# VHH binders against a8e7c5r167to518, part 34

Target 1, 352 residues: a8e7c5r167to518
Amino acid sequence: YKIFMDSDSFYYSLTYDLTNTVQRQGELGKSDQPLWKRVDDRFFWNKHMIKDLVDLQAPQVDFWVIPIIQGFVQVEELVVNYNESSDEERSSPETPLQEPTCVDDIHPRFTVALISRRSRHRAGMRYKRRGVDTDGHVANYVETEQLIHVHSHTLSFVQTRGSVPVFWSQAGYRYNPRPRIEKGERETMPYFASHFEKEVETYKKLVIINLVDQNGREKIIGDAYLKQVLLYNNPNLTYVSFDFHEHCRGMKFENVQTLTDAIYDIITDMRWAWVDQAGVICQQEGIFRVNCMDCLDRTNVVQAAIARVIMEQQLKKLGVMPPEQPLPLKCYRIYQVMWANNGDTISRQYAG
Short names: E, the ipSAE of ESMFold2; O, the ipSAE of OpenDDE; V2, 0.75 times the mean of E and O plus 0.25 times the DockQ between their complexes.

## First folded at step 21 (VHH; framework vhh_h_nbbcii10_fgla)

Design j4 (at its last fold request DockQ between E and O 0.83; V2 from the best seeds 0.83)
Fold by OpenDDE, fold request of step 22:
Structure j4 (fold): chain B 352 residues (1-352), chain A 124 residues (1-124)
Amino acid sequence: as target 1 above (352 residues)
Amino acid sequence: QVQLVESGGGLVQPGGSLRLSCAASGFTFSYDSSYALGWFRQAPGQGLEAVAYISSSGSTIYYADSVKGRFTISRDNSKNTLYLQMNSLRAEDTAVYYCATVRTYPSGYIFRYWGQGTLVTVSS
């Protein structure tokens, strides 16, 4: 599948629907309809731009309109090799250039792709767009799909991020301004409900991971979020609190393992989408919705950690990785770079 | 569908007593061993606070410091009901009380199921 980049932020494909997950594509089935008619509308970024063309109702429009997503796409081919010594030891001049051992085709290989899709709804910069609107859309809503491809097998794991779905703002350019609640609890209830009703309809079950600080300036937003969750009281929602700031202060991102360990059963039960030539093998039964204040760095770290757990499970199920081994170091490094790039790109798009 | 329904809230004078009940339906207390059963409260303008919870095995009971010696959490498995006996109530105990299934871990907590809450008002 040839993915074209117009810029660092815009992606399109002539043959692949970048707006839909592997699972949604399976549900939609094979269709002779043009791509733009099968898209997830949330992620059809150029919809407004093509409105005039679509209004022409010309048959040629079906061939000319290509859905574009705003977000991030990166694809890497990885080799599972546990014997690859860290390149740092190779810099000693005295080690004879070991002939590039023909990476004998003996090591398992897999392709990993990371696709992030930014919602076209409530688009804008972080200082201008926070929280939920009257349509139930939230600021900085991004669906992120991690894909694994091995031979004829395609596996997918999808997560979302989005602003806390209450009416709140954070005014000020330079200083970490204090967040402010803009509407009362009762006024917020129907819009909160609207947001999550749509989410539940789309993803069936939601596991909310709220990374908002439990202390300090962010607490008011976290409290408001939890209150709305309690009031909404939907059995398809699970609420997870993780004090990221307290536990990962000083860039101790390894402490995110505390979270992934705590929710390991939830991760396992959620499963993933898996398709092969014969059809659907399994489906993802829910989704993690991860948020902090900006839904940027902290969110990206947590999503990456969860996705890594899933990736390891997937690769083990595929027989690509042995059951008792972690991801090879080289694979892990590439993986980290991919997610870091994802985070940086999303940040640039939201920060303006 | 899993449902938790709180009852027993109301207006009480300082020093008074109330007994809250939480009736669970759609699941049995013994079914999900990974979650504790507990009471949480949210006072006006405040965040959610843990009041008391019982581990799935019943071996561990937690009380907030503010309620120790005054509140008692109990469970009747035959009725699939959780209780909170509240004695010597104070004005600061005024809150909406929620029953919930909760898992605690070093860096946070997980709520799986909860009720609509019951209002407890302690006022002279």
Scores: ipSAE 0.911, ipTM 0.964, lowest interface PAE 0.3, mean pLDDT 92
Fold by ESMFold2, fold request of step 22:
Structure j4 (fold): chain B 352 residues (1-352), chain A 124 residues (1-124)
Amino acid sequence: as target 1 above (352 residues)
Amino acid sequence: QVQLVESGGGLVQPGGSLRLSCAASGFTFSYDSSYALGWFRQAPGQGLEAVAYISSSGSTIYYADSVKGRFTISRDNSKNTLYLQMNSLRAEDTAVYYCATVRTYPSGYIFRYWGQGTLVTVSS
């Protein structure tokens, strides 16, 4: 399942449908069909380029059509080793005896991958667009899948991000830009509902994590979101507020722990997709939908923190990590870089 | 089917009183002790504000300053019902009142289930 990048933005694979999560792949089952016939339409970026060929319904064309996503892909192999020097604050007082050993071969190994899929809807003028449109699509909608692979096991955890689904804007060149609500509460209700009706159909249950500041200029957007969530009144939604700027310092992951601790039971109940030689073992029971104003830096930090909790649970269930231990420091550092690269890539695609 | 239904709203004169009820179906209020029960309101042209909430045990109670001394929140877990006794009502209490299950933590809050609201109008 080789993955090719033809630029910083677009990805494809000759043998794997990058538009679908592991869970959706499992629901579709094994097939000899060409990849493009089974894609998730939201993330099928070359659909319009090849529409005439697809509409011909010619079998020979089908195997030349390769689905392309816009987003991010990174794959890393990690080693679980707690015996390295993990204390970076001081140098060791004694020269260690360095025995030539093959201890790396006895340490558990696993593969981590991140795949982010940007929705093709609302693809134009994205740097000037916020909120929902009359089709129920939101700006900056990205599905991010974190994969763990160990021997024959493939585990997957999926999250989404997307703009607050109300009608709003924010001027780009003002001295102090102010977000503005463009449509009233009552007028917005059916379009908000249209968006979440599609989300509930796709993911069944959603946990909204709204990172918009509770005070200041962002408050008008956060309040509008909460109000529409309450008016929509769907028992498949849970609404979580986290005031990122009031309670985090310098984007340190330890400050985000107050959120992950508070929702730890919700994270655990979400579970994940798990596939091996026996087939589908279990499935993810919903999705986290995370937003800030532009769904970039704050969103990425929170998604990384949630996905880390899940990854540790997954690795412990597989026996790759011992119970009651955190990730080794080297693993965590690589993990942080992967998520930072994801955030940077999504940011560049949104900005220009 | 999970549902919260508010009742007891209506028209009342200033200085009067009303008692709101919130009945749960499809789950019990005690199913998760990490969630409190709360009343929230939206006045015309205003955002949502917290009015009062009460912990699962009933031992921890919060009131907004604007209603403290006039409103009393209570819960009856055996009847699966939350109450708000509103006394000495004022025109500024006019709003749609919602009940919800809520969890608070230092950096924010969580709403799990909520109702459709009941209108309270305080007018001469």
Scores: ipSAE 0.765, ipTM 0.895, lowest interface PAE 0.6, mean pLDDT 82
ESMFold2, look of step 21: ipSAE 0.757; ipTM 0.890
ESMFold2 (binder alone), look of step 21: mean pLDDT 79; pTM 0.806
OpenDDE, look of step 21: ipSAE 0.902; ipTM 0.959
ESMFold2, fold request of step 22: ipSAE 0.740, 0.751; ipTM 0.890, 0.894
ESMFold2 (binder alone), fold request of step 22: mean pLDDT 80, 80, 80; pTM 0.810, 0.812, 0.814
OpenDDE, fold request of step 22: ipSAE 0.910, 0.908; ipTM 0.964, 0.962

Design j5 (at its last look DockQ between E and O 0.88; V2 from the best seeds 0.80)
Fold by OpenDDE, look of step 21:
Structure j5 (fold): chain B 352 residues (1-352), chain A 124 residues (1-124)
Amino acid sequence: as target 1 above (352 residues)
Amino acid sequence: QVQLVESGGGLVQPGGSLRLSCAASGFTFSYSSSYAMGWFRQAPGQGLEAVAYISSSGSTIYYADSVKGRFTISRDNSKNTLYLQMNSLRAEDTAVYYCAVVRTYPSGYIFRYWGQGTLVTVSS
């Protein structure tokens, strides 16, 4: 499939549905319906732009309507090689250019793709839009799908991020203003429930990872979120707290491993989507919904960490990686860059 | 389906006693899981506070400093029920008490299952 980028933020394909995950595409099956009729409506960014065309109900319109997503797409081909010395040692001028031995045939290769889809609902600047609305939509909702392709196998792992689903605001652009709760607990309950009912319907089970500070100015939002979770009391909902700032201060992002280790069983049980030529091998049984206050840097780091755990499990199951070894350093570096790019792109979109 | 049902809450005078019960269904407390069972409370206008929890093995018991020496957490595996004996109750103990299946780790908590809560009011 060919993916086109119109700008840093907008993506479309003539042959691939960028609005649906591999798992959802499998569930929808083969259809003769035009692409725009099969899309996930949440991520059909240009839907409002084509309204007049769709209203014509002319068959010719089907050809001209191309769904566009706002978000991020990056694809990389990776080679699993544990013998590659760190690039730092190769810069010594004196090592004779060893003829590129056709390294291509000896080491396993796989393609990794990262696709982030931003919801068309309540998309806007991070300080202008926060919380949930009366339709159950949260500000700056993003679905991120990590894809691995090896031979005829396609594996997918999906995560989401979005604003804390209570009514809250944060005024001001320059200073980290104190967040405010805008509505009481009882008033918030039906809208909170509406949001998560839709999420559960879509993803079956949800594991909330709340990265909001447990102390300080953010605490009020964290407490409000937890209270609503308790009141809602859905058995398909798990709530995880992690004090990111407390444990990852000074850019100690390695400490996120404390979280991934703590939820390792949950990660393993969630599984992933896996399809081959014969059909569906397995399905993702739930989803991680990760949030902080603005759902940017902290959220991106945690999502990347979880996705890495899954990637390693996937590659081991595929026989691409040996069971007792981590991801090769070169692969890891590329992987980190992909997720960093994802985070940066989403951040720019949030800023307007 | 997993369900936790709290009972035993009510109105009590300062210095009085209550015993809360949490009946679990859909799972057994003897589950070799790394999860603990415990009690949490939320006072009006306050955040959620851990009161007491017991590890799955029963080897580790935690009490909040505010309830230490006054509250006792226990479990009856045969009945699949968790208890909280609350003695010498104070006005500050007034809260909705939740039974929960939780996992604690250095950086936070995992709430897996919880009940609807039971209200404890300590007032003269």
Scores: ipSAE 0.860, ipTM 0.945, lowest interface PAE 0.4, mean pLDDT 91
Fold by ESMFold2, look of step 21:
Structure j5 (fold): chain B 352 residues (1-352), chain A 124 residues (1-124)
Amino acid sequence: as target 1 above (352 residues)
Amino acid sequence: QVQLVESGGGLVQPGGSLRLSCAASGFTFSYSSSYAMGWFRQAPGQGLEAVAYISSSGSTIYYADSVKGRFTISRDNSKNTLYLQMNSLRAEDTAVYYCAVVRTYPSGYIFRYWGQGTLVTVSS
């Protein structure tokens, strides 16, 4: 796909609808319609800026109206090589012959891409930076799609992040502000329900991953979230808590494996979207919705970890990656950089 | 698809007894499940408290210190029903009680299914 970056935050493509996941594009079917007529409205950032052009309803203007997202796009080609390869080949005859060989006697390759789409509804400095509003929209809502491409196969795994959908703020002393609940439990219920009604309509099943600390200053927010989830009582929701700071102090992010191990069956049952020449092979059966207080660093780390579990399952299923081994260190480092760039970009957009 | 329905709540005097039931549909108890079933409660103005839960095999049972010796959790796999027998009730037991299917792990909890809650009021 040919993607243009107008700035470090906005992206468009002349030929590909960046607003829709692979799965949603499959559900829409094939069409010669202009891209802007097929978009996911949540992520159509230039909708209002081109209103006069859209109101003309002329076919020639349709091809000039190009959907723009705010978010992140990065694409990398990775090579599966467990021998800690260097960039230069051994050409000396004194070097021992390579042993043992892999299945094809070559190193398999795959393409990985990240596409993050920020919702236009709550994005911007003029809106409250926490919680839900009276329209049921939440702060810092981002859909992140991880794509894998190998030969004719396109695989897609999607996650969302978004603020805890209650009415709250975090103001006060600059270095450690205390969060505050702004509306009571009963008053919040309709707006919480409004938000999740839209989420269930879109994704069908949700697994909430709440990373809010279970003790200390954040507890009031985590308790409020769980209570609303219980009151909403929708069987399409699963609620998972993980005490991120207790187990990941000092940036020991390998301890996130405690979470991914505990939900490994849930991750596996989620599946992914898979298309090839024959069409749709399978679909993703819901979505992980991950949050911390601001849905930035902790959220990004956990989403990367969940997406890595899925990617390794995808690569093993395609025969690109041997069983019972993790990704090679070089592949993992590039993967980590991609997700770090995603997190940094989302953070910059949230702040500014 | 899965549904949990609590019943048996109501008004009772201190020192009295109630038995809560949680009827499950679309879900079958098994001895190999990684999930436990249990009761959680929220008193007015307070956070959620685990009351009791029982593993799928029945070999592991947890009670909160505040209810130990007074409450008994049990289940009937043939009826697909979880019970909480509450004896010697006190005013501080007043809460909405939720039946839930949960998984615990060192870093947190998973709530897979839960009911809508049943109100227990203990007052004179």
Scores: ipSAE 0.677, ipTM 0.834, lowest interface PAE 0.8, mean pLDDT 81
ESMFold2 (binder alone), look of step 21: mean pLDDT 81; pTM 0.828

Design j6 (at its last fold request DockQ between E and O 0.83; V2 from the best seeds 0.82)
Fold by ESMFold2, fold request of step 22:
Structure j6 (fold): chain B 352 residues (1-352), chain A 124 residues (1-124)
Amino acid sequence: as target 1 above (352 residues)
Amino acid sequence: QVQLVESGGGLVQPGGSLRLSCAASGFTFSYDSSYAMGWFRQAPGQGLEAVAYISSSGSTIYYADSVKGRFTISRDNSKNTLYLQMNSLRAEDTAVYYCARVRTYPSGYIFQYWGQGTLVTVSS
């Protein structure tokens, strides 16, 4: 199982359950239970290592059972400063969807965190693992949560990535082999459905963003995905195609903006999780599920772009950013580095 | 709950005609003018092909080159129903036809809602 990991990044916290999003923690409510009793099983990587200890059911077990994730964690404190200009923070952040207030001499500060949680299912893989298995689990499944913390407010936006849930491969004796479908359309249907039934149960609504090229070598995979989506026919799914050109992998922001502009209303309607001292103020109304062939570079670029749209909405709502302006350049540079580090870490874990 | 139901498929001889219907419930065609209604088809062993779509206002209509002059897309708002009139049918038109609510943009498509499909078979 875990013994065949060539490279990994494991994270834990003594006080915070890294396996759960802000929203899932709010749904669980307040509890005196130890962290390991409330984990999201998908991301509980040390589950099997500690089974005998958990079976003891003794109070002291709580100190020894700390949930561990594989993935990525980076936390940065940012300062909103437009050429060393000052901005004000909101005066009444407890009220959701408040209009921006006046600019002030105090430079607003906020914390940004990026937490990626790799599913423990299909662990022990090297790179090039593809598709769905007979349990409905997909290769390279990662939940990425972007957190904003300001004063007593915690804001969260979550996305997932994962391989196209059909039976396919791209491995062989050739460099960059052509992908091939391993099982027929009809045989694949129940496993595709099994995967998305779990996803809909967890996230309620999904917006699939398929970045697989519509022409050339990848077309067979993109066509198979769309057909299975049509056959599954669930009104809680929205299917978005975006023809991500190879030349756009270099973070050609203007090309990705074509996508975020086209789905801007869908992004806005998705909203985000918002928690403060009074409890849950609002929740994210679904999730974006993004894929390319390996769910690495193209996926990471698109997820960063979507999360940036949300972050700007969040910061403007809190009065941390002035209306109708982009992120300050320094904030954007750090944001880009955080997402680049996320992509590099996920790629290293996928490749082994 | 949103639902799209296709009907009108069946077996027809080459040169014949067939009219497909798509009954919609849970939304009206004019809601959210950024979406259009359309017909898409998949022949055995082939990928999905856009056949025709009509904008929310009805002012913009697209037809695939393979069906221009033979197929006509239309809507009846009083019945909340989309139609595809298929004339001069050919064996190559044999496919499962899907009704869908779609948005197009230069780099791709969005499928918001779709139906289960209706089979059209064109053979002698």
Scores: ipSAE 0.729, ipTM 0.887, lowest interface PAE 0.7, mean pLDDT 81
Fold by OpenDDE, fold request of step 22:
Structure j6 (fold): chain B 352 residues (1-352), chain A 124 residues (1-124)
Amino acid sequence: as target 1 above (352 residues)
Amino acid sequence: QVQLVESGGGLVQPGGSLRLSCAASGFTFSYDSSYAMGWFRQAPGQGLEAVAYISSSGSTIYYADSVKGRFTISRDNSKNTLYLQMNSLRAEDTAVYYCARVRTYPSGYIFQYWGQGTLVTVSS
């Protein structure tokens, strides 16, 4: 499939539905319907722009309307090679120019794609948009899909982020203002429920990972979030707390492994979407919903960590990676760059 | 359908006693040994606090410092029921008490199932 970039934030394809995950595409099945009629409405960013065209009810509209997503797309081809000495060692003049042995032909290859889709609902900058609205939409809702393609196999793992689904605000970010709850607990309950009912309907099961600080200024939002989770009391929700600030202070992002280790069984049980020429091999049985205050840097780090665990499992299942080995260093570096780019792009979109 | 139902809450005078029960349905307490069963409480205007939890085997029990010596957690796997005996109740024990299936790890906790809660009010 060919993906086109209009800018750093807008993506479209003439042949691929960027609004739907691999799993949802499978569920929709083969259709002769135009792309814009099969889209996930949440991520159809240019819907409002084409309204007049659609209202014309002209048959030609089906050819003119191309769904556009706001978000992030990056595709990389990776080679599994554990013998590649770190480029740092190649800078020593004494290392004989090992003839680029076409190493690329001997080692397994796979394609990785990262697709983030930003919801068109409650679109706006973080200073103006926080929390949930009366329609159950949350600020900065992003669905992120990691894709692996090997030969005829396509594997997908989907995660989401979004603002804590209570009514809250944080004005004057430059001054590190204290977050404020805007509505009471009882008033919030129906809207919280509305949000998660839709999420459960879409993703079946949700594992909430709450990264909101358990101490300090963020505590009020974290407490409100947990309270609403308890009140909603849906057995399809799992709640995970992780004190990111305490454990990852000083940019110790490696400590996120404590979280991934703790939820390893949950990650494994969630599985992923897997399709080949014969059809669906397996489905993702739930989704991680990762939350922090702004659902940006911390969220991105945690999502990347979870997705890495899945990626390694996927590649091992495919026989692309040997058992009991981590990703090759070069692959890992590229992977980190991809997720970093994802995080940066989403941040810019939300920050304005 | 998975359900936890708390009972036994109510109004009690300081120094009094209550026994809370949590009946589980749709799953068995001992199915997954990685999870404990526990009691949590939320006082008005406060965050959720762990009160006590007990491992699947019963070999590991945790009490919050504030309730040590006064509260006793127990479980009956045959009845799929969790209990909290609360003695010498204090005003500060006033809260909604939740029963939950919980897994703890060094950096946090995991809630899988919980009840609607039962209100305990300690007042003269």
Scores: ipSAE 0.909, ipTM 0.965, lowest interface PAE 0.4, mean pLDDT 92
ESMFold2, look of step 21: ipSAE 0.660; ipTM 0.848
ESMFold2 (binder alone), look of step 21: mean pLDDT 83; pTM 0.847
OpenDDE, look of step 21: ipSAE 0.877; ipTM 0.956
ESMFold2, fold request of step 22: ipSAE 0.698, 0.699; ipTM 0.870, 0.869
ESMFold2 (binder alone), fold request of step 22: mean pLDDT 84, 85, 84; pTM 0.858, 0.866, 0.861
OpenDDE, fold request of step 22: ipSAE 0.900, 0.903; ipTM 0.961, 0.963

